# Designs tried in a protein design chat: VHH binders against Glutamate 5-kinase (proB). Part 14

Target 1, 356 residues: Glutamate 5-kinase (proB), of Aquifex aeolicus (o67209)
Amino acid sequence: MRIVFKIGSNLLETDEGDIDLSFLSKLAEGIKKLHSFGDKVLIVSSGAVLSGAKKLGIKEKPKDLTLKQALASVGQSYLMHLYDTIFSNYGLKVGQVLLTKDVFSKEKEERFKNAKSTLEKLLELGVVPVINENDAVAVEELVFGDNDFLAVYVSFMVNADLLVIFSSAGGLKDDKDRIIPVVEDIEKVFKYVRGTGTSFGTGGMRSKLEATRLATTLNIPVIITSKEENILDLRNLKTKGTLFKPSKRKLRNALKVIATLEEPKGIIVVDRGAQEALKAGKSLLPAGVVSVQGNFKRGDVVSIQNEEGLIIGKGKVNFSSEEIEKIKGLKTSEVRKLLNTTKDEVIHRDNMVIFL
Below, E stands for the ipSAE of ESMFold2; O stands for the ipSAE of OpenDDE; V2 stands for 0.75 times the mean of E and O plus 0.25 times the DockQ between their complexes.

## First folded at step 6 (VHH)

Design s1 (from e2c with K3Q P14A M34V T40A D46V L47V D50S G60S D61N T74A; framework vhh_7b2m_4)
Fold by ESMFold2-Fast, scan of step 6:
Structure s1 (fold): chain B 356 residues (1-356), chain A 119 residues (1-119)
Amino acid sequence: as target 1 above (356 residues)
Amino acid sequence: EVQLVESGGGLVQAGGSLRLSCAASGFTFSDYEVGWYRQAPGKQRVVVASITSGGDTKYSNSVKGRFTISRDNAKNTVYLQMNSLKPEDTAVYYCAAETYSRWEGYDYWGQGTQVTVSS
């Protein structure tokens, strides 16, 4: 079994503002037990900027990009020293892997291949890879990027059997503040984070759910849980938090690439009838299109959004944005006549991924 | 109860302008650093601009010179003036508020507002 653990910077802090060495020790002990069963573990860890600020005695959150990059450089070294020291106490070896967002794009295929090969070799050697953003050379957007998606991309890259995301909330909570133990249909639970921002954790939960939806679409189960979790129980998909079950549809590799490595060039908004048809595995027809956003050409990948503003899928379009604007709402026969084409679907089902 | 409510999003042609507003309630707004994030479909959420309680501003390189963040503490509102909009600015824009004790991410988030820039 391959398991990816995602640890946010907030989870690395104690209430006193120190790095949570007890949590890292608990994690190491649990990983050692997982290794005894033949399991393989990777860690996606935030906390470089935080660790650097603590190392240098900087109390205020940095505003300057150069200072943030400098702190990330100092902090990445310090953070890895902590991982190495603590994990060594349990006989575990760690290895640092720093990735930028562009590793996970179609146009950088060789970078993806090289990163994958490196991770596979580290696992073969019995090493626990500790993965983070390459903050020292990344643009400001990447420094503030949410590592929840990095954890999904890494899980995809190594064909993980389980992604575990640690959260201060301890799992997904319902309207009564109760942990939802199992989620079969992630679309139905987005309502619990659809409102305005609330107390700390709500914004972080939305990004965790969006990342979780991508992971489950890729056939990877996700557990969102607290630091109090029993690490060994996770190998049996048992948790004190929330288990998100993987999609029952097994995706072919081309669709996984559309879901992960293809950058969408625009958005197509669909009505409720089209959403139900797409959920049932049908193609997107012009009659189901409400609006078109962005500028794109035939063959580009776009996002599919419902009328409530949720992104529900991605697919490769048969028509440009200008063409779709002209044919939206029309019947199939009218489309063929207007565009002198044999294609009547905006997106064919074989070139489409639905996040359900 | 803490709430952040974004408004002002919509469809605009390339080269156009939009002004986003974020109305805050349920906390002492003037004590918080407030920022704008955006998320394009299938991408992670990235920072656009931030403004401290004291009024100091910071911008991502992709929007510097085109976007302006400002705040009105009397109205508990933060604004993002977006000029010279490009198709690549198309995203859901989120308002977030955080204390100085947070290093990555924000304490409170809004529900987001869609901005679409056509060519």
Scores: ipSAE 0.000, ipTM 0.191, lowest interface PAE 14.6, mean pLDDT 81

Design s10 (from e2c with R102K; framework vhh_7sr4_2)
Fold by ESMFold2-Fast, scan of step 6:
Structure s10 (fold): chain B 356 residues (1-356), chain A 119 residues (1-119)
Amino acid sequence: as target 1 above (356 residues)
Amino acid sequence: EVKLVESGGGLVQPGGSLRLSCAASGFTFSDYEMGWYRQTPGKQRDLVADITSGGDTKYGDSVKGRFTISRDNTKNTVYLQMNSLKPEDTAVYYCAAETYSKWEGYDYWGQGTQVTVSS
C-alpha cells in the first residue's frame, strides 16, 4: 500500500506557537509500523515559512513575497532537520523533494517523469520522501498556493492507494458540528462549507474538499482526520475522521491527464440542467451553455463551471470560444444551420472529466 | 484554475487618476482577503492596500487619503481607485488573494499591470 500524508502549517503549530514535535514523533512511530507491513509512505509537508519565522523570531505573518520566500528558505532547512532527527529515532530515513507547479504541466512532461522517477527510487531505497513546494524560487504564475492540491498531484504521480489530509477540524462536520464518517458523493457535502452571507470564509476546509474531489475523481480514497488518529488503522481505511470513497467511475489515463496536467484555456458556464446531464455521463450540448470566458480554439481544454461559480469539470472542446458564443442556448438543428456542421456537442463525454 | 487578471493600468499625468480592476476566478472570492501591492525594479513589493471579506481596509502610508480599495463579491472583482497620482507611484501593480491562514501557501498573485505617472 502507498500512503501520502499531507501536513499543513497550522497543524504543525501547537497552541503555544511551537512546532509540534510530539506529533512528528507519533507520525514517525506509525510510519515505522506501516513499513513493517510492506507499506510505502510519502509526506507532503507545509511549514517552511512557519519554521523560518520560528527560527528567526518573527511572530507576524509576512505580507511581502520576498520575505515569505526568504523565510521559506531558512525554514525548509530547519523543517527537514526536524524530520530527519525525529524520524531517525525510529530507524526511518527521509529525503527532501521540492516541487514547483510546472512539474505538473503537460507542456513540461519531462519534469513530471523526472520527479516521478526520483520518488520511485526513494521508495525503493526505503526512504520516506518529504515533499514541499519550492517556495524560494516560485514564479508568480506557477505558485501552487495550496499544498492540498500538491498532495493530490503527488498521490496521482506515485499511484497512491490512500491520501490522508491532517486537519485541526478532525474531519468534515455537518450542520450540528458532528464528524461525517463516510462520504460516497462529495457534491452533497459541499453545502457544509459554502455558507450563506457569512463574513468568515471556510477557505481551509473548502480547499481540502476541492482537493479531495480531484483525488476521488482520480480513484484515490481520501481521509481527512486529526492528530489524534491511529496511524496504523489508516491502512484499513478506518478513521476517527472522514473517509471519502473514490469515484465508482474508473477513469482512463487520458482523462486523468486532462484532470491534472492540462491547464484550461477558458471557462464554459453551464446551467443546472446541463450539470445534471454531465453528472449522468452525457456530453455537453450548446443548449446547456450559459456563458463563455476566455479565448480558445477547437481542441483546447477548458474548465466547466456551474452558475454558482464551482468548477465541476474539464474537457476538450469541439468549437472555438467565438463559435460557442454564437451557438450557446441553441437547439441542435439551429447549430447545424448556423455553423454548417454535423457536430452536436460542445464537448464529447469521452473527452470530459466531471468532478461531481 | 485560479486566475487573477489585472486591468486599468497605463500612462497618466501627475495629478491624474486611474482605476485598477482585478477579476478573480477559480476560487471562492468571498473567502479571501484581497490586496494590491506594487513593485519598482530592484526593490521588494510593498503593500498598497488590502481589504477583508467584510470590507475592512488597510493602506500603505504613502497612499493613504489618495487611494481607495473596494470589492464586489458578486462580480469577483477588487478595485483600486488612484487619485492625485505622483511620479513616485510609477510601478507594476499586483493583485493578490490572501487566505486567513497565517503560514499556508494559499496566497494567489496576478501577473501585474504597469502604471506610469509622467508627462
Scores: ipSAE 0.012, ipTM 0.328, lowest interface PAE 8.1, mean pLDDT 83

Design s15 (from e2c with E98D T99V S101D Y106F; framework vhh_7sr4_2)
Fold by ESMFold2-Fast, scan of step 6:
Structure s15 (fold): chain B 356 residues (1-356), chain A 119 residues (1-119)
Amino acid sequence: as target 1 above (356 residues)
Amino acid sequence: EVKLVESGGGLVQPGGSLRLSCAASGFTFSDYEMGWYRQTPGKQRDLVADITSGGDTKYGDSVKGRFTISRDNTKNTVYLQMNSLKPEDTAVYYCAADVYDRWEGFDYWGQGTQVTVSS
């Protein structure tokens, strides 16, 4: 099996403010055991800025973009040295892979294929890839939201069998502060993190749930757990934290590409009735369209947004933005006659991925 | 959910003034530092100014003496007073909140407000 471990910068830091070498040792020991069963492991690790700050004796988070990028440069080198040193104690070899956002774009398909080939070759050589965003050239805002989404994109790229996200919370907790052991329908549990008055812990879990929703939509199971987890148990989908089961809808590869690699060219806002129809597996009809944003052509991929501003899906449109503006609210027969077409759906269900 | 809503941007002539506001919700505003960043298309975001929960301020070198950041914890709002505006101040201005006390924690950003300094 292929397992991707996602480690946030906060998990690399001890309560005392030092880098958690004991956790890295535990992880290495567990990976060595997984390798003995023929499993393959990749790590998506944040921690470059943290590691650079520790190396240079800087105690506060920089707000200067250039300083943050400089710290990431120093810290990425230091972090990889720590991975290499600790993992070598267990007979493991690591390889650094720095990825930018454009690697996960259909427009730059060659970069995706090159990155995929590199990761496949590293796994073939028995190497553990340690993957991070290329922070030295990235913008201030984190593209992958604490690298949770980067871990999902990497999991998709290598056809991972399991994504493990480490969290200080140790899993998803219910209203009584109890860890939910298994989640079959992720939409039903978003209520535990949605609301007003977002706190530190709630904000972090929201990002993890959004990334988890994408992963389970791509048919990849996700475990959110603490760093006290037994690494070997994870190969059997056994956890002290929360197991999120993959979606029961088996997505064909073309829809997985739409969900991950296609940059949306616009937004279609749908009403509540259309949202329920899409959730039930139906196509998007003109009558369900409230508004259109952006300029796009027939065949482009767009985001589907509800009236509350939440993105609920993505799909390939049968009509341009100008055409949809003319046909919204119309009946099927009127649409076919006006646009001289046999198609009456704004987006066909076979060309749509829904995240609900 | 965390929301940051900017207002006050627009077109102004060189030497003019604008006051940007950022209304925050979804977190304990008084506990977090707030900042203003700006971005010109094709370039990276630059720090304009930040303000700690206690009111301590820091400014980017290009705006020192001309811009003033302030906050009102009773209104959950952060402000940027921009005086003596120059054409090079033209950019999209973003409000940011640090809702995590960690190095690489997720920073929250507003949608941005356009400031154009031109005749």
Scores: ipSAE 0.012, ipTM 0.266, lowest interface PAE 8.1, mean pLDDT 82

Design s2 (framework vhh_7d4b_2)
Fold by ESMFold2-Fast, scan of step 6:
Order: C-alpha cells, then structure tokens, then sequence
Structure s2 (fold): chain B 356 residues (1-356), chain A 120 residues (1-120)
C-alpha cells in the first residue's frame, strides 16, 4: 500500500509556539510499523517559512515575498534536519524532494516523468521522500499556501492508495461541531466548512476539502485527521477523523491528466440547470453557459465555474472563447446556423472532469 | 468557510467617485493576492486592479490607471477599490477575487459581485 501524509505548518507547531517534535516522533514510529507490512510512505510537508522564522528568532510573520523566500530557504534546511534526526531514531531514512508547480504541467511532461522516476527510486531504496515546494525560486509575487494540492498531485504521480491530511480540526465537523466519520458525497459537506489558517498557513478546511475533492475524483481515498491518530489504523481506512471515499466513477487516464496537468486557459460560468446536468454525466450545452472569461481556442482546457464562484470541473472545449460568447444561451438549432457546425456541445462529457 | 463580500456599489453620475469594499473571512487574508474584476453586459470579465498580500505591489488595467486606486487593510481583512472620475464605460458588476492559480491552491475565490452604474 502507498500512503501520502500531508503535514501543514499548523501541525508542526505546538500551542506554545515550539516545533512539535513529539508528533514527528509518533509519525516516524507509525511509518516504521507501516514499513514492516511492506507499505510505502511519502510525506508532503509545509512549514519551511515557520521553521526558518524559528531558526532565526523572528517572531513576526514576514510581510514581503523576498523575506518569505529567504525564510523558506533557511527553514527548509532546518526542517529536513529535524525529519532526518527524528526518523533516524526509528531506523528510517529520508530524502528531500523540492518541486515547483511547473513539474505538474502537460507542457513540461519530461519534468513530471523525471520527478516521478526519482520518487519511485527513493521508494524502491526504502527511503521516505519528504516533499515540499521549491519556495526559494518562486518568481510570482504571491504568498505560499499549505501544500494540500501538492499532496494530491504527488498522490496522483505515485498512484497512492491513500492520502492522509493532518488538520488541527481533526476531521470535518458538522453544524453541531461533531466529526463526520465517513463522506461519500463531498459536495454535500462543503456547507459544514469552518476553515481558518494560522499566520504561517493559507490553507484552512475549505482548501483541504477542495484538495480532497480533486483526490477523490482521481479515485484516491482521503482521510483528514488529527495528530492523535493511530497511524497503523490508517492502512485499514480506519480513522478518528473523516474518511472521504473515492468517486465510484473510475476516471480514464486522459481525464486524470485534464484534472491535474492541464492548466486552464479560461473559465466558463454555468447556470444551476447546467450544473445539475453535468453532475448527472451530461455534456455542457450552449444554453447552460452564463459567461466566458479569458481567451482560448478550440481544444483548450478550461475551468467550469458555477454562479456562486465555485470551480466544479474542467474540460476540453469544442469552441473558442469568441464562438462561445456568440452561442451562449442559444438552442442547438440556433448554434448550428450561427457557427455553420454540426457540433452540439461546448464540452463533450468524454472530455470533461466534474469534481464530485 | 471562505467568503468574500463586496459592498459600496450604486448609481452615480459621470465624474463622481465610489469606494468599493471587499470583506474577507475564512482564510489568512495577508497571504493572498487580491483583485477586482468587472463584467459589463455583453463583454468578457476583465481584471481591473490587483494587489499583493503585503500591499507593496499593485497593478491596474490601462482603462482605469490614474483614476482607480486599490488598497487593503490586513488588520481588518478588507480590500478596497477607490474609483474616481467615473465614466459611463465603468458601468459593470464588480467582483472581489483572491487569486491563487499561480500557486498550488489552484483555486480562485470570488465574491457575489456589486453593481456599479454610471449614468446621468
């Protein structure tokens, strides 16, 4: 069994503001036991900026990107030292893997293949890969988030059997603040979201649910749980937190690529009727399109967004952005006349991924 | 729960000013780059202005440069758009957005929109 553990910056810090060495020790002990059953483990760890701030004695959250990148550089070194030292006490060996988002791009598939080969070789050697963003070389003037989506992309890359996301909340809670033990339809539970990040983390429960939705769409089960979890129980899909079951619809590899490696070139906003049709496995028709954002050509991949602003899917378009602007809201017969075409769908169901 | 709530829209005459506000909750506000988008009837949605998480960097569409000013107050989890010298062509629904698609989150958070109408 292959298991990916995602650890956020919040989970690496104690209530007193120290790095939680006892949690790392508990995790190492649990991984040692998983290894004894022949399981393979990867860790996606946030916490570089936090670790760097603590290493340098900086008490205030950094305000500019350059300082955050510098702290991430210092902190990544310190964090890996902690992983190495603690895991070595249990006979485990760790290997650092730093990835940028462009590794998960169809346009740069060689980078994806190289990263995958490296992770596979580390697992073959009995090493636990510890994966993080290569934050020191980020060029955008944007802040680093928790690595919830990186954990999903890594899980996809290595064909993980389970993704485990650690959260201070310990799982998804309902309106009465009780942990929901099993989720079969993730869309129905977004209403229970109570997400807040710490000053060093951007990912709250909503971010974890969005990442979880992508993972379950890719047919990977997800567990969101607390530091108090029994690591060994996770191999049997037993948890003190919340188990999110994988989608019952098995996704073809081409659609998994659309869901993960294709960066969308624009957004199509759909109405409620279209949203329900898409969830029922239908194609997107022009009549269901409310608006179009961005410039894209026939065959490009776009995001599908509902009127509340939630991204509900991705798909490969049959029409350009200009063409969709002309045909949105029209009946099939009107579309055929206007564009002199026999195509009926803006996006065909076979070229579309809907996040459940 | 991530929420972005816009306010401050309305009907004004050409040459006047409006200040839009976007109240954010459910995420670490200062860690997200934010922006204002607008969509006029029959036109595509366009980026009007954006601001970095720290507020140290701002960008504007050519059509609004010199007239609009984007700002944020991270202590209040609020982003603002000061719109001066308004023109009829500024008439649109204005949306607050947190942009994360250049990072791992891969998700844009959007507000419900607020209508701005510039007419005599």
Amino acid sequence: as target 1 above (356 residues)
Amino acid sequence: QVQLVESGGGVVQPGRSLRLSCAASGFTFSDYAMGWYRQAPGKQRELVASISGSGGSTNYADSVKGRFTISRDNSKNTMYLQMNSLKPEDTAVYYCAAETYSRWEGYDYWGQGTQVTVSS
Scores: ipSAE 0.000, ipTM 0.188, lowest interface PAE 13.2, mean pLDDT 81

Design s21 (framework vhh_7sr4_2; at its last look DockQ between E and O 0.02; V2 from the best seeds 0.00; counts 0 for: pae O 13.6 > 2, placed apart)
Fold by ESMFold2-Fast, scan of step 6:
Structure s21 (fold): chain B 356 residues (1-356), chain A 120 residues (1-120)
Amino acid sequence: as target 1 above (356 residues)
Amino acid sequence: EVKLVESGGGLVQPGGSLRLSCAASGFTFSDYEMGWYRQTPGKQRDLVADITSGGDTKYGDSVKGRFTISRDNTKNTVYLQMNSLKPEDTAVYYCAAETYESRWEGYDYWGQGTQVTVSS
C-alpha cells in the first residue's frame, strides 16, 4: 500500500511556538510499523517558513516575498535536518524532493516522468521522500501556492492508495461540532465549511475539501485527521477523523490527465441547469453557457465554473472561444446551422471531468 | 482554477492618479486576504497594501497617505486607488490572494501583473 501524508505548518508548531518534535517522532514510529507490513510512505511537508523564522528568531510572518523565500531556504534545510535526525532514530532514511508547479504540466511531460521515476526509485530503496515546494527559486507562475494540492498531485504521480491530510480540527465537523466519520458525497458537506461562525481555520478546511474532492475524483480515498491519530489504523482505512471515499466512477487515465496536468486555456461559466446536467453525466450544451473567458481554440482544455465562481470541472472544447461566444444560449438546431457542423456540444461528456 | 486579472494600469504624469482593479474567480473571495505588490526591474517584489477579509488595511511606508486599498465582495474585486503618483512608483503591480494554514504559510495566488509608468 502506498500512503501520502500531508503535514501543514500548523501541525508542526506547538502552542509555545516550537517545532513539534514529539509529533515527528510519533510519525516516524508509525511509518516504521507501516514499513514492516511492506507499505510505502511519502510525506508532503509544509513548515519551511516556520522553521526558518524559528532558526533566525523572527517572530512575525513576512509580508515581503523575498524575505519569505529566504526564510523558506533557511527553514527547508533546518526542517530536513530535523526529519533526518528524528527518523534515523527509528531506522528510517529520508530524501528531500523539491518540486515546482511546472513538473505537473502536460506541456513539460518529461519533467513529470523524471520526478515520478525519482520518487519510484526512492521508494524502491526504502527511503521516505519528504516533498515540498521549491519556494526559494519558484516564480509565481510555477508556485503551487497550496500544499494540499501538491499532496494530491504527488498522490496521482505515485498511484497512492491513500492520502492522509493532518488538520488541527481533526476532521470535518458537522453543525453540532461533531466529527463526520465517513463522507461518500463530498458535495453535500461543503456547506459545513461556510457555517462555522467565528471561523478558526476557515479557508484551511475549504482548501482541504477542494483538494480532497480532486483526490476522490482521481479514485484516491482521503482521510483528514489529527496528531492524535493511530498511524497504523490508517492502513485499514480506520480513523479518528473523517474518511472520504473515492468516487464510484472509475476515471480513465486520459481524464485524470485533464484533471491534473492540462493547464486550462480559458473558462466557461455555466448556469445552474447546466451544472445539474453535468453532475448527471451529460455533455455541456451551448444553452447552458453564461459567459466565456480567455482565448482558446477547438481541442483546448478549459475550466468549467459555476455562477458562484467555483470551478466544477475541466474539459476539451469542440469550439473556439469566438465560436462559443456566437452560440452561447442557442438551441442545438441553431448551433448546427450557424457553425455548419454536426457537433452541437460545447464539451462532450467523454472529454470532460466533473469534480464530485 | 484560481484566476486574478489586473486592469487599470498605464502611463500617467507625475502628480496624477490611477485606479487598479483585480477581478478574482475560482475561490471564495470573501475568505481571502487580498493584497497589491509591485516589482521594479532589478528589485525585489514589495508589499504596497493589503486588506483582510474583515476590511482592515496595511500599507507600505513609501505609499502611506497616497494609496488606498478597498474591496467589493459582491463583485469579487479588490482595488488600489493611487494618488499623487511619483516616478519611483513605476513598476509592474501584482494582485495577490492570501490565506494561511498557519501564521507562517499560506495559499498564495498571483495575477499576471499590470504595468504602471509614471513619466513626464
Scores: ipSAE 0.014, ipTM 0.446, lowest interface PAE 7.4, mean pLDDT 84
Fold by ESMFold2, look of step 7:
Structure s21 (fold): chain B 356 residues (1-356), chain A 120 residues (1-120)
Amino acid sequence: as target 1 above (356 residues)
Amino acid sequence: EVKLVESGGGLVQPGGSLRLSCAASGFTFSDYEMGWYRQTPGKQRDLVADITSGGDTKYGDSVKGRFTISRDNTKNTVYLQMNSLKPEDTAVYYCAAETYESRWEGYDYWGQGTQVTVSS
């Protein structure tokens, strides 16, 4: 079983602001036990900037990019020293891997394949990879910005069986402040983290649910839990937190690539009827298109958005943005006449990923 | 995807006022801290003002008392009211959004910037 653990800076810090060595030891002990079952573990870790700030005595969160990059440089060395030292006490070896967003690009497939091969070799050698963004050289356009999404992309890259996201919230809470133990349909729980109404979540949980939705769309189960978790239970999908089951819609690899590695060239806004049809597995027809944003050509990948602004999917278009402007709202017969084409779907169901 | 679009920049005389707006889309605006930064050529970006999701504000020393940041979560927009403008305020002004899972894991989304020029 391959398990990716995501560990945020918050969980690496005690209430007094020190690095939580007890938690690192608990992780190492748990991973040692998982290894005895033949499991493989990868860690996506934050905390480089925090560790650098502590080492240099800087009290405030850095607001400028160059200072942040310098702190990450100092802190990444220290953080990896702590991982290595503590994990060595349990007979574990760690390997540092620093990634940038461009590793996860269709245009740069060789970088994706090289990173994947490196991680696979580390796992074969019995090493625990410790993965972070390469903050020292990152610029705005080349960063993930959120290690929850980095953890999802790493999970996709290594075909992980489980993604575990550690959170101080301990899981997703309902409107009665109770941990929801199992989520089968992630769409139905977004109400607990929206910025209005009676079901407010904790800070940062919205972002974790967005990352989780991507992971479950990719058919990867996700657990969100606290540091109080029993690490060994996780291999049995048993948690004190929240288990998010993978989507029942099984995606072939080409659609997973569309969902992750292909950048959308535009947006198609659809009406509520089209949203329900897409959820039911049907193709997007011109009649359901409300508006088109951006400039794109036949065969390009676009985002599909509902009228409330929620991105509900991605897919390859059969028509250019200009052509869709002409045919939106029209019936199939009118589309065929106007564009002199035999195609009548804006996006065919076989070239579309729906996140709902 | 996330988009931050600034508007309201331009040329003004010393002592004048401008109001910058930043329209945000592609994320849950109320979960983000929002800020304005500025940059002159050859220098790092400097904090002008930021505002938490709860409305607490912080200002750079050179603009405190002259600039006011505010946000409207129903319109997904953050504003910067700039009064008593000085030539030293001439810069490209960037809107930024930060998300915190922890105090050290915020997001840095940036707009394309809007030019503010203060001269006669």
Scores: ipSAE 0.013, ipTM 0.450, lowest interface PAE 7.6, mean pLDDT 83
Fold by OpenDDE, look of step 7:
Order: sequence, then C-alpha cells, then structure tokens
Structure s21 (fold): chain B 356 residues (1-356), chain A 120 residues (1-120)
Amino acid sequence: as target 1 above (356 residues)
Amino acid sequence: EVKLVESGGGLVQPGGSLRLSCAASGFTFSDYEMGWYRQTPGKQRDLVADITSGGDTKYGDSVKGRFTISRDNTKNTVYLQMNSLKPEDTAVYYCAAETYESRWEGYDYWGQGTQVTVSS
C-alpha cells in the first residue's frame, strides 16, 4: 500500500508555539510499522514558513512575499532537520522533494516525469519522501496553498492507495458538529462547509474538501483525521475521522482533470441555466454568472458553484475577478463592448471540469 | 410519493412574527430529523433550525432566541416559529428531512421552499 500523509502547518505546532516533535515521533513510529507491512509512505509537509519564523524568532505572520520566501527557505531547512533527526531514531531515512505548481502543468511534462521518477526511486530505496512546495522561489500564481492539493497531486503522481489529511478538526463535521465517519458522495457534504469569507482560500475544511473531491475523482480514497489518530488503523481505512470513498463517477476526461489541478483562487456562482449548460459541456458565459468571490487574475483557476452552494466544477478563467464582477449577467455583445474584448467565455469548456 | 410542503411564509414587518409549517408525507416522519434552512439568491442554504426524532433542537446563531422549531409526529408536521423578525431574515425557507442512515450525505427530502420577506 502506498500512503500519502498531508501535514498542515498548524499541526506542526504545539499549544506552546513550538514544533510538535511528539507528533513527528508518533508519525515516524507509525511509518516504521507501516514499512514492516511493506507499505510505502510519502509525507506532504507544510510549515516551512512557520518553521522559519520560529527559527528566527519572528512572531508575526509575514505578509510580504519576499519575507515569506526567505522564511520558507530557512524553515524548510530546519523542518527537514527535524524530520531527519526524529525519523532516524526509528531507523527511517527521509528525502526532500520540493515541487512547484508548474511541475504539474502540461507545459512541464518532463519535470513531472522526473519528479515522479525521483519519488519512485526514493520509495524503492525505502526512503520516506518529504514533499513540500518550493516556496522560496514560488510566485503567487504558482502557489499550491496549504498543500492540500499538492498532496492530491503527489498522490496521483505515485498512484497512492490512500491519502490521509491531518486536520485539527479531526474530520468533516456535520451541522451538529458530529464527525461524519464515511462519505460515499462528496458532493452531498459540501453543505456542511460553511463559507467563511475565505472559503475559497488556501486553507480550511473547504479547501480540504475540494482537494478531497479531486482525489476521489482520481479514484484515491481520502481520510481526514486528527493527529491523534492511530496510524496503523489507517492502513485498514479505519479512522476516527472521515473516510471519503472514491467516486463512483467515471472520469469523463482524466486529462482535463489533471489540467485543472490547481487550487481555486476564487468562486464563481452560476445560475441554474448556466449549470445546465455546463453539464451539457458548454462554456461558462458571463450571462450565467450570479456572483464572484475572491480576488483572482486572468488565467487563475476558480471553483464553480451553483446557487444552492454546491461546487459543481472548476476551471480557468479568462477574466479577472474584477472584470467578472463587471460583466456578470451581461450578454456577450455587452461584454465585448464593455471590456473591449474578443473573449466571450468566462471559462472555456476546455478549461474546466464539471463534477455533475 | 414523498412530499414536503412548506407554508406560512409571506411579507412581515420588522419585529413581526411568522409561523412556518412543513407537512410531510410519503415516509415515516418519526424516523427523520427535520430541519429548516434558508437561502438567499447566490448564497448557500444555511441551517436555521433542526430537530431530531427525539426532539433535540439546534439553531443557527443568528436566530437563537428568536426562532423555535417543533414537530408534531401525529400530524407529520414540523414548525418554525419566527419571532422578532429582521430584514436579514428575508430568504426562501426550506424544509428538509434526513435520517441517521443517510450518514450525513445530504438530505433525503427537500421542500420547494416558502418565501419570507421582512420589510418595512
């Protein structure tokens, strides 16, 4: 079994504000046991910026990109030191793999192949790859976010049998704050993720759920659970958290899914007519847009949401959030006139994935 | 045929009251958790209140103290008493039914909704 563990930055912290070495030790111990069963384990680790800030004694979250990049550099080094030190106590070897978003682009197929080969070789050698985003050189448009999607991409890359996302929430909770143990159809549970002003953001349960949806579409089961979980139980898909089963839906176009493997930078809400059109394989037109959430640029990937709040797709926009705000609900002729553009579609059919 | 039919909506002034009813048919009402949700155009449906088969209730934060959900299993009806209504309460209100067996994967049944408008 190949298992990918995604560890968020918040899970690497103790209540005292230190790096949670206990959790890392637990992880190492668990992985050692998994190895004894012949399992292969990969770690997608966040927390480089956090670790850097800790190392340098910086208490405030960096808002400046350059500072963030610098902290990521320092933090990644420190973080890998901790992984290496702790894992070595359990006889485990770790390897660092830093990836950028473009590794998963069509234009960089060779990089994808190389990365995949590297990961496969590490696994062959019995090494635990520790994957993180190459934040030190990443530009805003190439940022994965909180690595939820990175974890999915890595899972896809290595044909993982299971993706485990650790969350402070311990699982997906319903409207009564009860953990949902099993989800057969992820589309039906998005309603429990209440849109915080940053619901499209790089963090939170919504992001995890969106990533999870992608994973399940790729036939990868996902477990969202807490760091208190028994790692061995996960091998049997036993969890105190939430198990998301692979989608029963046939991948219409796996290539399209892969092409849209980006974390959404916003949300476009579409009307019922647009939803039906999209389902029929048509492009998203401005006339079908009800509202826009988030700040994104042309070429960014956004989630498509229906009026009921259901995420029904994902796609690359031809217009910025500001532009879409101006053209929403307008006819094509009006849009052309207003923006002096030849583009008719907010999202072209070839640049979107519909989950319906 | 399973049906959830909402009634009682309408126009009311701020500070006023409405009582919504949802009449259920076509399923064993007593086995279902019943809920009221509301939605404005372009937004998600939000939980207003729900009531378990055992009578336990939960309310959205914005309606606590003002709204009361209740059910009458003999009539297969769930109610939402809405007091001290505010303009912010303007929405389409939906009745929903779900069971434990559904494992939180959506609601088994939805009503068509009833419009509540709070305006001076």
Scores: ipSAE 0.006, ipTM 0.219, lowest interface PAE 13.6, mean pLDDT 86
ESMFold2 (binder alone), look of step 7: mean pLDDT 80; pTM 0.794

Design s22 (framework vhh_7sr4_2)
Fold by ESMFold2-Fast, scan of step 6:
Structure s22 (fold): chain B 356 residues (1-356), chain A 118 residues (1-118)
Amino acid sequence: as target 1 above (356 residues)
Amino acid sequence: EVKLVESGGGLVQPGGSLRLSCAASGFTFSDYEMGWYRQTPGKQRDLVADITSGGDTKYGDSVKGRFTISRDNTKNTVYLQMNSLKPEDTAVYYCAAEYSRWEGYDYWGQGTQVTVSS
């Protein structure tokens, strides 16, 4: 079994504002036990900026990009030293892997293969890879975003059997602030983070749910849990938090590539009727298009967004952005006359991934 | 996946106005705090204005009363209305998206040049 643990910076900080060494020790002990069963573990760890701020005595998160990158540089070294020192107490060896967003692009296929080969070799050597974004050399255009998505991309790269996301919330909570133990349809639980006071807070849980939705679409189960979790129970998909079951739809490899490695060139916003049709497995028709953002050509991959601003899918377009602007809202017969074409769909279902 | 593209910069005379736009893609825009920063050659980036997901705004002291930040979640766009422009407002203006205090990364646009000169 291959397990990826995602650790956020808020999870690494104690209530006193120090780095949570007790949690890192608990994690190491649990991983040692997982190794005894033949399991392989990777860690995707945030916390570089936090760790740098603690080492340098800085109390506030910087708003300046250069200072933030400098803190990440200091903190990544310090954080890795803590992982190495604590994990060595349990006989575990760790290896640092810093990745930039371009590793996960179809255009840079060799970089993806090289990173994958490195991770596979580290696992073969019995090493626990500790993975983070390469903050010190990241440019604005290549900034990865939340490590929740990095953890999904790593899980895809290594064919993980389970992704575990640690959260101070301890799992997804319902309207009565109770942890939901099992989620089979993730779309039904997005309501708990769509402007309700029962969510984790502003932004935190929604990012985790969006990453979880991508992982389950890729057929990877996800557990969102607290640092109070029993690490060994996770190998049996048992948790004190929330288990998100993988999609029952087996996604073919070409669509997994679209979901992960294809950089979208623009956004198509769809109406509610189109959203329901797409969820039912139908193609995107011009009548369902509300607006178009960005410049793209026929054959490019674009993101599909609903009117609430949620990204619900990705797909290859049959029409350019200029063509879609002319045909949006039109019926098939009107499209054929205007563009002198026999094509009916903006995106064909066979070239589209809808996040379930 | 995540991109911020600024537009609306240019050359303007002192006392003039410009409206900057930042088109965001690849993330759930409504969940993010959006901000405008500016950088003058040889100096660090300074916060000009920010706006929370709920619409609360904060401004840098030098621009308060002259600039207005706003957002349109249906268009995934944040705006900066710049009035009564001064030569000292000359800078490259960047939009940024911020998710959390310690976790997550600041996403930055490529920047747009604003020059206030006769």
Scores: ipSAE 0.000, ipTM 0.265, lowest interface PAE 10.8, mean pLDDT 82

